# Designs tried in a protein design chat: VHH binders against c3ng28. Part 60

Target 1, 373 residues: c3ng28
Amino acid sequence: MLIIIRPSGEIALKSPRSRRNFEHTLANNIRSVIKEGKIWRSQGVLFLEVNDNNKNIEELSKVFGIASFSPVMSIKSYNNNLEDIINKAKEVFAEIVKGKIFSVRAKRIGSHNFTSLDVQRKVGEALYPFSRGVNLENPEVEVFIEIRNDVAYFYYKIIKGPRGLPVGVAGKTVVLFSGGIDSPVATWMMMKRGSIPVILNFNLGGSVHRKFVLEELSVLRKWSGGHKLKLFIVNGTDVLIKLSQIEKRNRVVMLKRVMYKVAERLCDKANAKSITTGESLSQVSSQTMTNLYVTEYGIKYPIFRPLIGFDKEEIVELARKIGTYEYSIKLPEYCAISTKARTSVELDEVLKDEENLNIDYEKVLENSEVIEI
Short names: E, the ipSAE of ESMFold2; O, the ipSAE of OpenDDE; V2, 0.75 times the mean of E and O plus 0.25 times the DockQ between their complexes.

## First folded at step 22 (VHH)

Design q4 (framework vhh_7mjh_2; at its last look DockQ between E and O 0.69; V2 from the best seeds 0.00; counts 0 for: grease 24.23 > 24.2)
Fold by ESMFold2, look of step 22:
Structure q4 (fold): chain B 373 residues (1-373), chain A 119 residues (1-119)
Amino acid sequence: as target 1 above (373 residues)
Amino acid sequence: EVQLVESGGGLVQPGGSLRLSCAASGFTFSRYYMSWVRQAPGKGLEWIGYIYTTGDTHYNPSLKSLVTISRDNSKNTLYLQMNSLRAEDTATYYCARWGRYIEDLFDIWGQGTTVTVSS
């Protein structure tokens, strides 16, 4: 089976040289995901020839950088003979339009003895006897003919891809990955922008926490364009012991500052240039404008918060789409740190507490368990 | 009333073993992480280890080979098994609860039970 793959429109708008580079990365990711098949680039699209249709459809639907894809039938039109195109269209589309209101869409790349409108009208006339009629605005079925130089491609399914950019084109980001609902969604959103996530988890729940984080990453791995996901697990519970020594009101922000400081060291180690969190403004007391300001104060890498403007219901909807929601909700509340009150911290006080705690952030990272998914 | 009551302390010979118990009441024991902590005479607190709700444990590295923490949620009881005891293990042993909120870490402690390791 032959599949035409249409890169995201964002890729198509790049300079010709940049577009070719992004299409190359996309092709490599598809090759890594599909494993077997022939893939090639041609005039702004990719063609994939495979023996397996259902497995490939599912896998392609999760490859960032794909706007859409279509299984196609084809013929070679040696003399630009419109009759050959019409006859093949009847063969492919007659049963598809049978008893239905339909439309024909055609486009051309290259030089031909006919126009796209000629193709649409002639094919429409040929298919009409099988159908219940034509409606260009609201058909029950739409059939497509794409003529590229001397080959005509015929399809009636357009399967949407996830769009975005190919994973790998935008470097690495360290993701603070709690395993709750939000951090898997933030990870997915960064992959959609072409970034490779490096996962940092502060374990607060022992083996059960570890289990659900691994399950969530197995789901996210389906979206990574064939890139493996590297997970660093540090003992967050030991950090809590240290935090019991400071003022109650400062503990939540201090825990997050410890996470950010360890993430800085991981950025250096993994050659990542940013830190990503699942934080959303005002969703919880630790995520107010003031608390976020104090949390990131003095951090030398950009902090990306792809969910900063999302409400909880929007995040849950994405989590269900991605497939991580089922695992996130099984994680007991105790395994994620809660606060029982609104907090508003003072920067100078938090910085003083941090100085007094004198946590060795490099050692916290060095003691991590490292897993590749 | 939320309470933790340790028991099982006493005099034990060097090289011996001892099992301490911590009876919990007034809260849903199975929903809380628990810890053992000790204090030798004239010294500060030393964390022994903690146990998650699932039964997973984590120990102070210096004590790892000497101790085992377990819990029986049906009896609302936390246990500390100590082996190969030495004189430096002489201390008052406490159990402590981990609160559900970061503001309430280690909010409930028992009164302690004394272990004396001596010939």
Scores: ipSAE 0.583, ipTM 0.838, lowest interface PAE 1.7, mean pLDDT 89
Fold by OpenDDE, look of step 22:
Structure q4 (fold): chain B 373 residues (1-373), chain A 119 residues (1-119)
Amino acid sequence: as target 1 above (373 residues)
Amino acid sequence: EVQLVESGGGLVQPGGSLRLSCAASGFTFSRYYMSWVRQAPGKGLEWIGYIYTTGDTHYNPSLKSLVTISRDNSKNTLYLQMNSLRAEDTATYYCARWGRYIEDLFDIWGQGTTVTVSS
């Protein structure tokens, strides 16, 4: 089976050097996903040759950097003979257009003694007897011919990819991963922008919490372009014990700050250059603009909040699309943020508390369980 | 009224074992994380461990080998099994409930039961 893969439009807009890098990364990611096959780049597209029984082809729909892909039939060395193209089109498309209103789309790259319009017209005429008619505006089926130099490709199926950029092109980001609905979505969004996520989880629910986090990550692994996901699990209960020493009103914000501080250490260790969270503005009391300011104060890495402008419904829809929703909703919520939680914690208070707590963030990270998925 | 009542404390010889109980009333016991904490004379509070609603346990690393926490939801009772007791384990032992929110950590305490380890 031969598949033509169209990279995301964003890739085409990059400088030649960047474009090559992105396409190379994309090719590598595709290789990792399909495992067996030959892939090569030509004139802005990728070609993938695989066994007909390759079960992983559908996974291309989860490879970021792919706009679309199509199984194709092809003829080589047609000697610039339009008649050969027409004959092959009849062979490939006759059954496809049978009894249907159809249209022919042709694209041509290179030098030929015919135009794309010629191809559309002549192939259309040839297929017409098999069809119920032609309609260019609203066909029931579209068939495609792409002629690239001395090779003509025939296809009628276009499968959409997830677009975005190939995972790996943007470096690593440490994700504060709670296992709720939001953090998997945030992770997915960062992968879509080419980032490799390093997962940091504070376990507050024991084995059950761990189980569902792993399930969610298994889902996300399908989107990672073959990149392994490294998971660091911190025992969050230990942190909570320490937080019991400070004022109740500051505990939620302090918890978040501790998470950021640990994430900062993990960035150093993992060579990540950012921290990602699933926070949405004003979604909960702890996620006010003021509290976000206080929580990230002094953190040396950028804090990415891809969901900052999303509402809960939008996030849920994405979670469903990604496939993590079903696991996230099963996660027991312990230590839920009180609706009465302080919406505006003072920075000076938090910094004082932080000093008093004197948490060794490096040690917290060192004691984490590390899992590779 | 929400209440926790510890029992089972007493005098034990070094190397001995003791099982403490904490009887809960006034709330749905099965829905809360529970914990054991101790306070030795002249010292601060030391957490021993916690048990989740799922039955999973988490222990102070310094005490993990010596203690086992369990719960019987049908009896609304929390247990602390201690083995190989040492003089340094002499303390008042408290059971405490974890509230539903971070703000409510250790929101309910028992009166404590005293354990004395002495030859």
Scores: ipSAE 0.573, ipTM 0.816, lowest interface PAE 0.9, mean pLDDT 93
ESMFold2 (binder alone), look of step 22: mean pLDDT 83; pTM 0.833

Design q5 (framework vhh_7mjh_2; at its last look DockQ between E and O 0.62; V2 from the best seeds 0.00; counts 0 for: pae E 3.7 > 2)
Fold by ESMFold2, look of step 22:
Structure q5 (fold): chain B 373 residues (1-373), chain A 119 residues (1-119)
Amino acid sequence: as target 1 above (373 residues)
Amino acid sequence: EVQLVESGGGLVQPGGSLRLSCAASGFTFSRYYMSWVRQAPGKGLEWIGRIYTTGDTHYNPSLKSLVTISRDNSKNTLYLQMNSLRAEDTATYYCARWGRYIEELFDIWGQGTTVTVSS
């Protein structure tokens, strides 16, 4: 089976050099995900020749950088003659238009002895006897012919991809990954912009917490364009013990600051240029404007919060689409982070507490368990 | 009135074992995480481990092979089993309530029970 793969329109708008790089990265990602078959680039699209397999369709639907793809039948258009195109169109489309009101859409790339309208008209005439009629405004079925130089491609399915940019074109981001509902969604959104996530998890719940985080990452791995997901699991216990020494109202923000500081060191180690969190504004009291300001104060890397403007229902909808929701809802017992407590912090108190705690952030990271998914 | 009362401390020889108990009263024990913490003479507090409401545990890695934390919700009792005891395990052992939320960490403590490991 031959598949035409249409890159996201955003890629088409890049400079020629960037476009080639993005398309090359997309092709490599597809090759990593679809391990059998042949892929090549041609005039703004990708072609994939692979065995007919529903698994391949599902995997392609999760490759960022793909706007859409179509299984195609093809034939060379010898000497730009429409007769071969018309005959093939009847072979491919007769059963598709049977008993239906249809339309024909044609597109051409290259120089031909005919126009796209010529193709649409003549193919429409040839298919009409099988159909219930033609309606260019509201057909029941559309059939497509795309002529690229000396080859004509025939399709009637357009399968949507996730769009975005190929994973790998936008560098690395360290994701603070608790395993709740929000952080897997934030990870997915950063991959959609071409970033490779480096996962940092503070394990507060032992082996059960670790299990569900791994399951969520296994799901996210299906979206990573074949890139492995590197997971750093930090033992959060010593941090929690130290936090018991400070005022209760400051503990959640301080824990987050510790996480950010460890994430900074991981950015240095992994050559990542940003930190990503699943925080949204005002979702809980620890995520008010003031508390977020204190949380990120003095952090040297940009903090990306792709969910900052999302409400919880929107996040849950994405989590279900991604496939992580069912695992995320099993974790609340093991997170040991208040999501419902009212908190109010003052910057100078938090900074003083941080200095007094004197946490060795590099050592916390060095003691991490490292897993490649 | 919320109370935690440790018992079972005493003198034990190196290599021996000991089981400490912590009787809880005045709150719904089964709905709280619980912890054991110790303090050797002249040293700071050292966390031993936490037990969740589910019975799952999370231990200090340096002590994991030496200790087992369990709970009996029907008796409102937290246990610490210690094996292969060493002189360095001499300490006052505290049970502590660990609130389900981070802002409620170690909010209730027992008075402690002293364990002395000496030949």
Scores: ipSAE 0.273, ipTM 0.651, lowest interface PAE 3.7, mean pLDDT 87
Fold by OpenDDE, look of step 22:
Order: sequence, then C-alpha cells, then structure tokens
Structure q5 (fold): chain B 373 residues (1-373), chain A 119 residues (1-119)
Amino acid sequence: as target 1 above (373 residues)
Amino acid sequence: EVQLVESGGGLVQPGGSLRLSCAASGFTFSRYYMSWVRQAPGKGLEWIGRIYTTGDTHYNPSLKSLVTISRDNSKNTLYLQMNSLRAEDTATYYCARWGRYIEELFDIWGQGTTVTVSS
C-alpha cells in the first residue's frame, strides 16, 4: 500500500531549514507509529509504503503534523501519455463513480504536454458513462489525480490528520497533570504544538487516582508521535502534612505553588523549558487571575496554560475527542483538591507561608516514582 | 464534644505486630475521612494513611506494605494494623479527622498512643 501524506500547512510556511527539520521529525514520528514501512519526502509531501495488512495505518490520524493522508494507486507515465492516465483512472474510479454524481480534480507538478484541466476533462469524459453525471460544485464523490513528474497518483479517500506540528520539534514541557478532565487536554494541546510532555503528578488520592492517571496517559501516548511519556508521581502526602500547618484559606494556593516549584526542579532535571497546566481562568475559585499570579510568582520558566481561555464545555468536548474524558470522569470525588478555595490570596502571606513551610522541592521530586509509558 | 481517643500502643519486639484503635465521638464518624499520623522522637509528623467514607484507603508509599487502615462505622472506630514492626516505627501515633478537601486536613486530633519497638 502506498500512502501520500500531506504535512500541516504551517510546516510549508517555515524556512527551508526548519521545514526540513519538521518534515524529518514528522517522518520519524510516522515510522515509530507504523513500525514497518518505507517513508520518503518528495516535493512537499511524504510517501509511505506499507504492507497492505498494516494495522497501524489508522494511527496516522493521531500523528501531529499531518494535515491529511490518502491511500493511492500509481502509474509511471511514460512519454507523457495521457491515455495511460485515462485508462488507469477508469480502472481505479469506475466502480467508485458508478451510479453517482462525481467530479474529477487533477493536480500537476512538473512539465507535461497536457494541463490539469485536460486531465480533468478527459478523465471526466472517460468516467461519465459509469456515472449518474458530473457536478463540480456538489458532487457525491470526488476523485483525485495527482501527477508528479513522471508518476500519476490516483485516490478518492482523504483522511484528515490532526494537523499541528510534529511532536519533538518544540522541546520538552513539564505538565502538571492532575488526572482531571483539563490536564490531559492541556497535554494534548502542547503535543499538537510539537512539545514532548514530561508528566508531573501529585498523588493526592491513592491507587485509584494513580490508575486513572495511567489510563489517561495511555490514551495520550497514542498522540505522542512515538515519543515515550515519562511520568513522575510525587508523594503528595508529604506536602499535605506540611500544608496542615498553614491557614486553611491559603492551602490550595500554596499547594499549587508547591507544584510549580517542584515542576521547576523537574524542568531543570529533564531539560524542559516550560511548565504546562490545565488551568482555565475563573473555572474554579483557585484559578482567579490573582491566584494565578501568586502561584507562579518567581517561577523561572514560562507557564503555559493552553486552556486559559476555554470554558468547561469546550474542554470536555476536546477530552471526548482525545479519548481521555471517559477516564477523567471516573475519578472519585475525594480526588478533588477543594470546592471553596479563597479567590484572592495575598502574595505576602503566601511567601511567608512558603518560607515557614521550608519544603525541600528537590527532595520531593527525588522521592517521586518514575514511570515510562 | 468532638473527641478522638487512641489506644493499643505499647512495647513490641521487632518483627511484631500491633493493632491500634481510635474511638471517635461527638460527630457522625461515617461521614468523615480518617487518618493516622505518627511522630517519632525528635522527628516531624509523618502521614501514615487515610481511609475514605467509602472504605477506600490511601497510604504513604513508604509505609504501605506495613500498615492497613480500616474502620468500623457501627462502632465509630478507626483501626491501624501494623506488621513487621521495626525500631524506626517507634513513635506516638495519632488519629485525626480528615475532611474531603485540603481545607479540612486534620481538623481534630487524638491525644496519641505511643508505640515502642525494642528488643
């Protein structure tokens, strides 16, 4: 089976050097996903040759950096013989257009003694007897011929990819991963922009919470372009016991700040240059603008919040699309951090509390369980 | 009056087992999470584990293999089973009420019961 893969439009807009890098990364990611096949780059597209029984082809729809892909039939066009193209078109498309309103779309790259319009017209005429008619504006079926130099490709199926950029092109980001609905979505969004996520989880709920986090990550692994996901599970209880020593109203914000501090240490260790969270503005009491300001105060890495402008319904929709929603909703209620956190914690109070708590963030991270998914 | 009273502490040999109890009064025991915490001499507080209203448990990973927390709501009693005790397990053990959320951490404590592991 031969598949033509179209990279995301964004890749084409990059400088030649960047474009090559992105396409190379994309090719590598595709290789990792399909496991067996031959892939090569040509004139802005990728070609993938695989066994006809390859079960992983569908996974291309989860490889970021792919705009679309199509199984294709091909012939080598000897001496610019349009008649060969027409004959092959009949072979490939006659059954496809049978009894249907159809259209032919042709694209040509290279030098030929015919135009794309010639191809559309002649192939259209040839297929017409098999069809119910031609309609260019609203066909029931559309067939495609792409002629690249001396090779003509025939296809009628276009499968959409997830677009975005190939995972790996943007470096690593430490993700504060709670296992709720939001953090998997945030992770997915960062992967879509080419980032490799390093997962940091504070286990506050026990084995059940851990279980669902792993399930969610297993889903996300299908989107990671073959990149392994490293998970750090922090013993949250060590933090909680200390938090019991500060005012109740500040505990949630302080917990978040501790998470950021530990994430900062993990960035150093993992060579990540950012921290990612699933926070959405005003989604919960702890995620006010003021509290976000306080929680990230002094953190040396950028804090990415890809969901900052999303509402809960939008996030849920994405979670469903990704496939993590079904696991996230199964988290027990006791895994929740708070329902009524203070909406505005004072920075000075938090800094004072932080000083008093004197948490060894490095040690917290050192004691984490490390899992590779 | 809300009260927690621990019992069952004492001297035990290394490798021995001990079961601690915590009797709760003054509140609806079945509606609250409960936790065990210990403090060794000269050391800070160490969280042992928590049991939810559903009976699910959450343990400190460092102690998980050595402890089992259970509860009997009909008796308003929390239990801590400890096995294969070591010298480092010598501590005062406290039961504490633990709400669902962070704001409700350890709002009520018992007086503690002392466990000494020594040959």
Scores: ipSAE 0.638, ipTM 0.855, lowest interface PAE 0.8, mean pLDDT 94
ESMFold2 (binder alone), look of step 22: mean pLDDT 86; pTM 0.868

Design q6 (framework vhh_7mjh_2; at its last look DockQ between E and O 0.71; V2 from the best seeds 0.00; counts 0 for: pae E 2.5 > 2, grease 25.4 > 24.2)
Fold by OpenDDE, look of step 22:
Structure q6 (fold): chain B 373 residues (1-373), chain A 119 residues (1-119)
Amino acid sequence: as target 1 above (373 residues)
Amino acid sequence: EVQLVESGGGLVQPGGSLRLSCAASGFTFSRYYMSWVRQAPGKGLEWIGYIYTTGDTHYNPSLKSLVTISRDNSKNTLYLQMNSLRAEDTATYYCARWSRYIEDLFDIWGQGTTVTVSS
C-alpha cells in the first residue's frame, strides 16, 4: 500500500533548512510508529509504502505534523499519455462514483502536455456514465488525481491528521503531571507543538494514583511520535508532611512551588528548557494570577501553561478527544484544595517559609521512582 | 462526634514487640488516609507512617524496618505493629486522620497512648 502524507501547513512556511529538518523529524516519527515500511520525501509531501496488512496505519492520525494522508493508487504516465490516466481513473473510481453525484479534482506538479482542467474534464466525462451526475459545489463523492511529474496518483480517501509539529523539533519540557484531567491535555498540547515531555508526578494517592497516571501516559504515548515518555514519581505525601512546619494558608501554594523547584532540577538533569503545567487561570483558588506569580517566582525556566485561557468544559472536551478523560475521572480526589484557600499569598512570606523549610529538591528528585513508557 | 482513641501502650522491654490500636468513630473510616505519629519526651512530633484507603503503606525511612501499619475497615481500627523496640522508641504514640484538604494535613488526633521501653 502506498500512502501520500501531507505535512502540516506550518511546516511549509518554514525556511528551507527548518522545513527539511521538520520533514525529516516527521519521517522519523512516522517510521517509529509504523515500524515497517519505506518512507521518502518528494516535493513537499511524504510517501509511505507499507504492507497491506500493516495494523499501525491508523496511528498516523495521531502523528503530529501530519495534516492529512491518503492511500493512493498510482501509474507511471509514459509520454504524458492522458488516456492512460483516464483509463486508470475508470478502473479506480468507477465503483466509487457508481450511482452517486461526484466531482473530480486534479492537481499537477511538473510539465505536461495537458492541464489539470483537462484532466478533470476528461476524467469527469469518462466517469459520468457510472454516476448519477456531476456537481462541483456539493458532490456526494470527490475523487482526486495528483500528477507529479511522470507519476499519477489516484485517491478518494483523505484522512485527517492532528496537524501541529513533529514531536522532537522543539526540545524537551518537564510536565507537572497530576493525573487529573488538565495535565494530560497540557502534555498533549505541548507535544502538538513538537515538544518531548518529561513527566514529573507528585503521587498523593498511592498505588491507585500511580496506576491511573500510567494509564494516561499510555494513552499519550500514542501521540508521542514514537518518543518514549520518561516518568518521575515523587512521593507527594512526604512533601506535605514537611509542609506541616508552615502556616496552613500557605501550604497549597508552597506545595506548588516545591513542585516547580523540583521540576527545575529535573530540567537541568533532562536537558529540558521549560516547565509545563495544566494550570488554568482562576480555575481553583491556588491558580489566581497572584498565586501563579508567587509560585513561579525565581524559576529559571519558562513556565508554559497551555490551558491558562481554557475553561473546564473545553479541557474536558480535549481530554475526551485525546482519550485520557476516562482515566482521569477515576483518579481518587483525596486531597482537595479548600474553598477557603488563600487566593492571594504574599511573596515575602512564601520565600521566608521556603527558606525555613530548607527542602533539598535534588534529593527529592533523586528519591523519585523512574519509569520509561 | 469524630474521635480517635489509641490503645495498647505500656511498658515493654528492649527487643520486645507491641501492637497499638486506634479506634475511629464518627466518620467513614475507610475513606480516609490514616497516620501514626509519635512524640518523645522533650522532642517534636515524628511521623511514623501512613496508610492509604487502598491499604498501601508508607513509612518513615528511619523506622521502616521496625513498624507495620495496617487497618481493618470493618472494625474502623488502625494498627501499629512495632518490633525490636529500643529505649529511643519511648514516646506517646498518636493516630491521626489525614484531612481531605491539603492545607489541613492532619485534622483529627487521638489522645495518644504512651509506650515506655525500659529494662
Scores: ipSAE 0.394, ipTM 0.727, lowest interface PAE 1.5, mean pLDDT 93
Fold by ESMFold2, look of step 22:
Structure q6 (fold): chain B 373 residues (1-373), chain A 119 residues (1-119)
Amino acid sequence: as target 1 above (373 residues)
Amino acid sequence: EVQLVESGGGLVQPGGSLRLSCAASGFTFSRYYMSWVRQAPGKGLEWIGYIYTTGDTHYNPSLKSLVTISRDNSKNTLYLQMNSLRAEDTATYYCARWSRYIEDLFDIWGQGTTVTVSS
């Protein structure tokens, strides 16, 4: 089967050079996901020739950069002969409109000796005998004809894509990935803006924590546009033990600062230019404005918090849509960073404690387990 | 009501082995991570290792060939097996429960059991 793929409108608005780059990356990502298909670019759309099956349609629905796609039938219309278009439309659509109220929509690209309205009227007339009538405002079925130069394409399904930008166009981001509900959603949101996530997990729960993180990444891998997901697992529990040397009121922020400092080194190693977290402002006491300020103080890479303005219900809804929610809720309670309410820290005290601890962040990263998904 | 009680300490000859026990009461033992920590005379605390609720363990690298931590959730008991004991292993050995809250780290400690390695 032949599929017309419509890039996200945001891509179409780019300069010609940027648009070409984004469409090329999109095509490469589709080729990586749909292994047995042929793909090519033409006049602002992509065409994919592939075997008809539900798996290919499902996979295509998760490629960022796609606004929509449609399986099509086609003919080459010599001199754009309207009668040939009408006859093919009857062949393709007669059964589709049988016994139903329908509408015809037509679109043209190129020079033709007829209008889109001519096509709609003539095809509608030809299909009417099979149908129960026409209603342009509220049809039971819509059929579509898209004429591109000397080829006419016929379809009646428009399958929504996830929109956004193709994964890979926006560089890499290191994601602090706990495996709770929020961090997988933050990862997904960064992929939607074209970033390749590099996953950093501070393990607090042993083999069980590792298991659910891997399961969540397997789900996210379906959204990565064929890019592998690199996971770095460090021992977060060993870090907690080192924090016994400092005042307990500072330990949560210090643990997070260690996470940010190790993430900073991973940015250097992986050529990533940002750190991403699933933090939401004021969701918990450790995520107040003041505590977030202290947590990120002195970090040289921008910290992206795509969920900063989201409430928990909104995050859960996205997690269900993405498919990570069912795994995140199985994470054992000890794998999350749990804090008492009303925790507040002082920057100067935290910085002094950090100096005294003198943690070798490079070595913490070097001791990581590295997995490619 | 919540308490940890270590036992099994005593005098051991160099090269010997010893198994310490920690009996837990007053809480749901199977839901908590546990740790062994020791303190030699006149020295600071030295962590030995920790064990997750599932039995996964991690050890201080300098001790990992000498010790094994295990737990029996049905008996509410944490164990420390020590082998090839040396004079420098003379210490008070403590059982510690991990807090659910990170800032506390360990919220319940036993009173300790003393191990003396001497000929």
Scores: ipSAE 0.469, ipTM 0.794, lowest interface PAE 2.5, mean pLDDT 89
ESMFold2 (binder alone), look of step 22: mean pLDDT 85; pTM 0.850

